VHH binders against q9y6x5. Designs and how they scored, part 63

Target 1, 379 residues: q9y6x5
Amino acid sequence: LPPKLLLVSFDGFRADYLKNYEFPHLQNFIKEGVLVEHVKNVFITKTFPNHYSIVTGLYEESHGIVANSMYDAVTKKHFSDSNDKDPFWWNEAVPIWVTNQLQENRSSAAAMWPGTDVPIHDTISSYFMNYNSSVSFEERLNNITMWLNNSNPPVTFATLYWEEPDASGHKYGPEDKENMSRVLKKIDDLIGDLVQRLKMLGLWENLNVIITSDHGMTQCSQDRLINLDSCIDHSYYTLIDLSPVAAILPKINRTEVYNKLKNCSPHMNVYLKEDIPNRFYYQHNDRIQPIILVADEGWTIVLNESSQKLGDHGYDNSLPSMHPFLAAHGPAFHKGYKHSTINIVDIYPMMCHILGLKPHPNNGTFGHTKCLLVDQWCI

## First folded at step 21 (VHH)

Design kb9
Fold by ESMFold2, fold request of step 22:
Structure kb9 (fold): chain B 379 residues (1-379), chain A 124 residues (1-124)
Amino acid sequence: as target 1 above (379 residues)
Amino acid sequence: QLQLVETGGGLVKPGGSLRLSCVVSGFTFSSHAMAWVRQAPGKELEWVSSITGSGGSTYYEDSVKGRFTISTDNAKNTLYLQMSSLKPEDTAVYYCARVHYVWHSGRWEPFDYWGQGTQVTVSS
């Protein structure tokens, strides 16, 4: 039978939640499969960019989804989480579901993964749901498993996205043990439901399942605000994205804008585009604005107003608080193996290998994930 | 004609054993996963056990693990559920069902064909 893969993301699942909270169902899943304790994601550590990095193996500068809010000066187009359907934004890369369904006798299915309801290179997932956050996990799972079980040509690659624990992490903060324990227990119950559904359908033996996330979450505070309006008149720039990485399009001489912002806060780094640290791999795309502001962990950039969030993400990708985990189970994976770390861009070439797909040029390193796979020699 | 027929139900004392059979006709028996599903009085349908079409893997709901065994005899086109260490809470109508999604009453349901059911009663 063709190899099959289900890729699941629980948004904002910080890696250390695994050791700080109880996950009986997820721990059973891990016991019979593999765990990567920390996945180093890409800068900026935001939802849309990191989900696209998982499925393309590319840094944000290379796949073109460089933030959750973007502006293209040539076309005058805007991108946001409420305005994300223009293929223009997505067409700088080829995600794995497009490559997969162009293979002979294969199709792809999607339940809410970012980009799967967009016709990328005139190709949309063979089966998909239009994004709607009100659709329950049970309904998403039911559609995915129906497509995996019934479709001809067979669905060999499927994606499933869920908004928690990210939404609650923003609301309560990751350090709110009482509320986050309740939220994370619900997530573990959903993982239990997933595994039971696959067993009930007879899919469990021959389906590879990856459970991962795009980023973590850090604690914020009303005591840690950076008031941008105190440093610069709003008329001198257009704000493309605000926090924790602000994207600044100058309306006046950009050196003057830079100089007004340079000393705004000791808890914020101000970069001209050409001076962005090379380790971020965040420079070589026209969608990256001429000036970016990078807040220190736990600091929030505001426009002379209070913040409503108690947790946030988007910070420096070297921060452990920004890192998710990866767990996997299925015929391609070892059983009972734990690995310390991979890069999020390494997931793509691993998935291509599992599915027998030729990867497009990418930034991942297949060798980093070989120890997870039964068909590979490991150190 | 596709048909599923259960037999082997009955009254049994706690701790007892029963073997349920489901004779299948009208499709290639090994082409689909098969399941046992039960319904206790006044309760919703509950998945009990599944077996892959290849017969290579079996799965059980937690409350029946170690007590129930699902199996097939492909030569006889028959699905079995061997039940042991039976408890009063196992009392239900037991159905065999074929795993294939079908559109029914406004949603996709995971079983397209069902037997008529066989009653299992566990009582002193």
Scores: ipSAE 0.733, ipTM 0.919, lowest interface PAE 1.3, mean pLDDT 94
Fold by OpenDDE, look of step 21:
Structure kb9 (fold): chain B 379 residues (1-379), chain A 124 residues (1-124)
Amino acid sequence: as target 1 above (379 residues)
Amino acid sequence: QLQLVETGGGLVKPGGSLRLSCVVSGFTFSSHAMAWVRQAPGKELEWVSSITGSGGSTYYEDSVKGRFTISTDNAKNTLYLQMSSLKPEDTAVYYCARVHYVWHSGRWEPFDYWGQGTQVTVSS
């Protein structure tokens, strides 16, 4: 039988939650599998970009999903979480579920993973759920496991997405121990449900499962605000994406806009597109706007009439607070092995290896995950 | 015709043992995973244990781990659940079921065939 892989994402699960809270189900999962304690995600550290990086192995500049909100100046199109169905945005890369389906006697399934309900390169997941945040984890899990168990051609790759603890992190802030404890317990219970379901169905021993996340969460405060209106008139630019990495489209001379913003706050770096640091790999795409504002950790870029979250993400991808984790279990993985760190783009070549797929050109390094795999040499 | 028939239920004291049997007809174990599920009075259905078609892997719900053992006898076409150290909380109707998703009443269900069930009562 061909190898099978289930990729699960709990949005906004910061890596150090594992150290600060109890996760009996997840810890059991890890005990019987592997753990990567920190995953360095891609800049910007937002949901759509990082989820697409996981399944393409590409930096954001390469796969073209450069933010949760995007604007293309040529086509005048907009991208957002409520407007993400145009293949135009996704077609700059080939996600793994498409690659998988192009193989003989294989199909892919998805429960609300970003991009899975869109035909990419004229290919849509054989099985998928339209995104609906109101759909329970149980229902998503039920559909995924049904497809894994009953499909012909067999589903060999599946994705499962869940919105917590991100939503709660935004609402409460990651430093709210009382509320976040409750939220994270629920997450652990869902992991328990996942494992139990797989055992119930007799899939546990033969299914590879990866549990990961796209980004972490940092604490925000009303005392750490950067008000752009105090630095520049809103008539001089269009805001394409806001805090903590604002994308600015000037309506006047770019240099003039830059000069008005460059000293706006000591807690914000202002970059012309060509001056964005190379380490971000966030330059070589037309969808990146002419000016980028990057707030320091925990600072929020606001306009006069904006609401503020108590937690946020999207900051420098070198910050530990932005890093998720990766745990995995299955025949491809060792048992009881812990690894310190990988890059989020490294997940793609690993998954391709597990599934026996030829990877598309990508930014991942297979060597970084070799120690997780039973069939690979590890020093 | 495919059929599942449970037997072996009864009244037992706490700490006692009981062995349930499920005779299957119309298919072979090698083709499907099998499961035991139970329903206590006033409670929802609860998964208890599963065994893969090959018999190579067995799984248990946490509350019964170490106490219950699932097994098959292919020659007899029979699924078993050996229960030991029984507790009052184990009181329920026990069903054997074939693991295979089926569309039913507007949703996918993980079990396509069930037995009639056998009553297990644990009481002092």
Scores: ipSAE 0.896, ipTM 0.965, lowest interface PAE 0.5, mean pLDDT 95
Fold by OpenDDE, fold request of step 22:
Structure kb9 (fold): chain B 379 residues (1-379), chain A 124 residues (1-124)
Amino acid sequence: as target 1 above (379 residues)
Amino acid sequence: QLQLVETGGGLVKPGGSLRLSCVVSGFTFSSHAMAWVRQAPGKELEWVSSITGSGGSTYYEDSVKGRFTISTDNAKNTLYLQMSSLKPEDTAVYYCARVHYVWHSGRWEPFDYWGQGTQVTVSS
């Protein structure tokens, strides 16, 4: 039988939550599998981009999902969480579920993972749920496990997405110990449910499971705001994305816009597109706007209104607060092994290896994950 | 054509033991994972234990780990649940179930066939 892999994402699960809170179910999962303590995600550290990086192994500039909100100047199209169904946005890369499904006697399944309800390269997941945040984890889990168990051709790759603890992180801020403790306990319980379900179905020993996240969360405050209106008239630009990385489309001379913004705040870096630091790998895509503003950790870019968010993400991907974790269990993985760090793009070649898929060109390094895998040498 | 028949339930004192049996007909264990589930009065159905079709893997709900043992006898087409160190909270109707998703009442259920159940009562 072909190997099977379930990829699970808990949105906004900051890596250090594992150190600061108790996760009996997740810890048990880790104990019987592997843990990568820190996953360096891609810039910008947002949901759509990073989830697509996980399944493509590409930097955002390469896979084309460069933000949760995008604008294409040529086609005049907009991308957002409420408008993400146009294959135009996704077709600059081939996600793993498509690759998997195009293989003989294999199919893919997805529950709410970004992009999975869109025909990419004229291929849509054999089984998928349309995104609906109101659908319970239980229902998502039920569908995923049903597909893993009953499908023909067999589902060999499945993905499961859950919105927490991101939503709560935004609402409460990651420093709210009381509320976040409650939220994270629920997440652990869901992991327990997942494991139990797999055991119940007799899938546990034969199914590879990866539990990860797309980004972390940093504490925000009303005392740390960057008001763009204080620096530039709104008529001089179009805002494509706002905080903490603002995408600016100038309506006047780009240089003039830049000059008005460059000293707007000591807590914000302003980049012309060509001057975006190379380490971000966030330059070589037309969907990246001419000017980007990058707020310092914990600072929020606002216009006339203050943000109500107490937590946010999207900041520099080198910040620990932005980093998620990765845990895994299954035949492909060691037991009781912990690894310090990988890049989020490294997940893709690893998954391809596990599934016996030829990976598309990607930015991941398979070597970074070898120590996690039983069939590889660990350096 | 498929049938599951549970037996072996009864009244037992705390700390006691029972062995449940489930005789299946119409299929073989090698083709399907099997499970024991239980339902206590006023509570939802609870998964207790599963065994893979090959018999190579067994799984247990946390509350019964170390106390219950699931097994199969293919020659007899019988699934077993050996229960030891029984507790009052183990009181329930126990069902043998075949693991296979089926559409039922607007949702997918993980068990397509199960028996009539056998009552297990743990009481001092």
Scores: ipSAE 0.899, ipTM 0.967, lowest interface PAE 0.5, mean pLDDT 96

Design kb9
Fold by ESMFold2, fold request of step 25:
Structure kb9 (fold): chain B 379 residues (1-379), chain A 124 residues (1-124)
Amino acid sequence: as target 1 above (379 residues)
Amino acid sequence: QLQLVETGGGLVKPGGSLRLSCVVSGFTFSSHAMAWVRQAPGKELEWVSSITGSGGSTYYEDSVKGRFTISTDNAKNTLYLQMSSLKPEDTAVYYCARVHYVWHSGRWEPFDYWGQGTQVTVSS
């Protein structure tokens, strides 16, 4: 049978936290495996889009999850993080757990990864938890390890998602070293618990484990607000998503809405859809609205109110503050190898290789990850 | 039908050695990972060591690494824990357990069968 893989995400784990805080358990994991210091994620640097990019290898315009809040003009459907279960949104791509469990004698398991409680192409993960943020990491881990240990056909691909450090990064901001140190210590303890659980169950040396994240976090401030209400009346547009990338559906002539917005703030770029920079790969999907507003790093778009967030993400994916890391350990990976960077879309073809799956068409490049793998020549 | 029986406990001085045995019957020995778990007086259960069903990989909690060795003898259907350089903090009842999740009291528990335990006492 093919090797087994556990994919773990700690949401909002900025790459440079590794050098600015102490992680004894994560550093031991890295020393016995591989590290990618910076993962270049996809624009918009938001949770749902980037988690789906990891498991599909596709840019957001290609997989159709283009933001955490979306509107589809043809079906008149709305998507949000509290309204995410309609398969319509997810069906423009095939995530790796679907491909995996359709193979003979294989199943997939999931603890809270975005989309795993949705029947995508009429296929839901073989074992899954309905999303509930109140479920502890220990319980998520216990279910995942139970499924890895007990299931027939065997679970060969499993996912585990945790909401931190993203939630605390929003609340405190990444520059709050006292609070972030406490939060990141708790996360390192959870990584220690993960490794100990896998050892206790006899799974550790035969299971490939990837620990990664979807994006980073940048510092925000009450001094860096962009007030849309001072620039344009609400009656001229429908607001699909607000900050830091606003999605604007004009109710009047699009050029008139653009002209009212283009000089709203020097700290915000206003794009007609056809003018969105090609490097974003964020244009060719009907769910991308006719006008987007892209705030500068650390700036928050608001209607006419203060923001309670001290940290945010979603900004330009060229910004180092938006980049997560990737660490991995297991029989497929070298030990003690450090790599500078990959693209987040490269994770999918690498995972397909490890599992012996034929990847669907995607935007990743397998060659970018060859140096992480023991069965590949690095040149 | 399924039985796990520990032997080999006793009283030893600090720095001493003991070998615990767990004789197994009622299942294919190589089909499951096996563990040693201990409980010190007034303390919660603590995982000590595990071995894969094939015997190919062994794991230890940090405080016993380098001092304890888990092993199996498939011909005898026996799990062992060789304990060396024993410390007073190793004083506990030692259980062997089979790694298999079972539904119990509203959650999945990682061990479905346990031995009766054997006392290890490390004292001057």
Scores: ipSAE 0.730, ipTM 0.918, lowest interface PAE 1.3, mean pLDDT 94
Fold by ESMFold2, look of step 21:
Structure kb9 (fold): chain B 379 residues (1-379), chain A 124 residues (1-124)
Amino acid sequence: as target 1 above (379 residues)
Amino acid sequence: QLQLVETGGGLVKPGGSLRLSCVVSGFTFSSHAMAWVRQAPGKELEWVSSITGSGGSTYYEDSVKGRFTISTDNAKNTLYLQMSSLKPEDTAVYYCARVHYVWHSGRWEPFDYWGQGTQVTVSS
């Protein structure tokens, strides 16, 4: 009777949405399980890096997915959210679904989680959907539950990804109460559908379920733009990523590019790679460019254009607005327990424990999550 | 041959009780979760209740919780739905179904075998 785990991400679900909006279905899920009110994620607070940190337990510098847009100077390869299939980018780590399905009599299944449609170390998730944002939540859930119910060898680790509330958070901004209330109600209904489906199928009793997210969302404004073109000419650098953490590859002497940028705005920090603050754990990978620009919360780095976004993320991971939550339910978890905070890298060793897997070397600390688990002594 | 046969439907007054039975043959009864699903006139199929193959856990949709009880008798290979405090809104054809995904009409469906259904009518 191997333990089973379903890992669910609702992209861009800011932790304090739980306090500021109504979630009857999610609150019932929490009441029967556990809540971690704030998860401190990894810098930069972007989608691909943080989803990979959850499933590897590693900082971005260690797993190699350092941004949503990347460039490798040696191989001349480019990575983007529409060009993410080359295993080269993913092979610096071993995600949990690979470790899981290599165990005797086990499979892994995935519906849209970043990286699950890529053959990492020549190993792709046993069952997966190719990424397609047009596939409904119901279809993703149907495939995941079909794989959990029917597969031989059995699926013991499954993951499910949904693009909201991130997409709407960008469009409306987190301060738009009317639109965000509607969006978040729809997400709560999807959580209700998830739980009801698991009950209908007889899976609820023995399935551990984690509902979490990769990052939060902060309000942006047309009044908070940093115009990079007003400070430096395009000919001096290659732009690898723009906002709110810009990645700059100098075409001329790096010190000259740095000097042109350092006084560009009081609302932007400019770092040479070796000067990036140690607390970011964002230095020791060749994919991190020689200069990065880090906008202050709510500020947007633009070229000579306006911004269409009313909300964004990617900022300093110390900002509460960048933090998601974690809720969990199942036989491994206590009932009605609330915990204040963990690090996002702590999720991986906890999941390995639940599944009976030996974790690869990682940056997480099992002790930070042990009080969530029924089989651990916690004073 | 796999068969699911429902009995026990009928006409009952509001507040009354019925017990539905579903006799199962052709597979190991305890190897799959079992469900009751109903269809009211002019409505879509609606999940009512499920029981795990072990018989250890039971689940109910919200409108029947506290009024309906699902159970099994493994020795008789029989699934039951004890319905009490019946309401006119419970009027439907009730099906028993085996939980196992099957490919049907271009998608995966969560029930591979169904009984013929039994009519439950709650009316004055």
Scores: ipSAE 0.651, ipTM 0.897, lowest interface PAE 1.9, mean pLDDT 93
Fold by ESMFold2, fold request of step 25:
Structure kb9 (fold): chain B 379 residues (1-379), chain A 124 residues (1-124)
Amino acid sequence: as target 1 above (379 residues)
Amino acid sequence: QLQLVETGGGLVKPGGSLRLSCVVSGFTFSSHAMAWVRQAPGKELEWVSSITGSGGSTYYEDSVKGRFTISTDNAKNTLYLQMSSLKPEDTAVYYCARVHYVWHSGRWEPFDYWGQGTQVTVSS
């Protein structure tokens, strides 16, 4: 039988939640599989960019989903979380589900993973759900398991996305132990339900399952605001994205806009595009605006409005608070192995290996994940 | 014609044992996972145990793990559930079912064919 893989994301699951909260179901999953304690994600540490990096193995500048809010000056197109269906935005890369279903006798299935309801290179996932945050985890799981069990040609790659703990992390902040404990317990119960469903259907032994996330979460505060309106008049720029990485399209000479912003706050770095640090790999795409503003951890950029979020993400990808974890179980993976760190772009070539797919050119390093896999020498 | 027929139910004292059988006809037995599902009085259907079509892997709901054993005899197209250390809470109608999704009552359901059920009663 062809190898099969289910990729699951719980959005905003910070790596250190594993140490600070109880996860009986997830810990059983890890005990019988592998754990990567910290996954270094890509800058900016936002949902759409990092989910696309997982499935393409590319930095954001290379796959073209550079933020949750984008503007293209040539086409005058806008991208947002409510306006994300135009294939134009997604076509700078080929995600793994497209490559997978173009193989002979293979299909792909998707429940809510960003981009899976878009026809990328005129190809949409063989089975998919249109995005709707109101659809329960149980219904998403039931569709995925139905497609894994019943489909011809067989579904060999499937994705499953859930909005928590990100939504609650924004609402309460990661330091709200009472509310986050309740939220994380519910997520652990969902992981238990997932494993039980796979066992009930007889899928558990022969299905590879990756449980991961796109980013973490840091605590915000009304004491840590950066007010752009105090530094620059709106008439001098178009705001493409705001916080914690603002994307600024100047309406006047960009050096003049830069000079008005550079002393706005000691808790914000202001970069001309060509001066963005090389370690971000965040420069070589027309969708990256001429000026970006990068807030320090826990600081929020605002336009005179108070922030309602108590937690946020999107900050420098070197920050441990921005890092998720990865756990995996299945015939491709060792049992009881713990690994310290990988890069989020390394997940793609590993998944291609498991599925027997030739990876497209990418930024991942297969060698970083070899110790997770039973068929590889760990050296 | 596809058919699943359960036998082996009955009245048993707490701590006792029973073996349920499910004779299958009308499809390639090894091509599908098979399950035991039970319904206690006044309760919803509850998954008990599953076995892969190959017979290579077995799975159990937590409350029966270590007490129940699922198995198959492919030559006889028969599914078994060996139940030991029975408790009053194991009292239920036990069904065998084939794992295959079917559209029913507005959703996909994981079992397309069911036996008629066999009653297991655990009481003093």
Scores: ipSAE 0.723, ipTM 0.918, lowest interface PAE 1.4, mean pLDDT 94

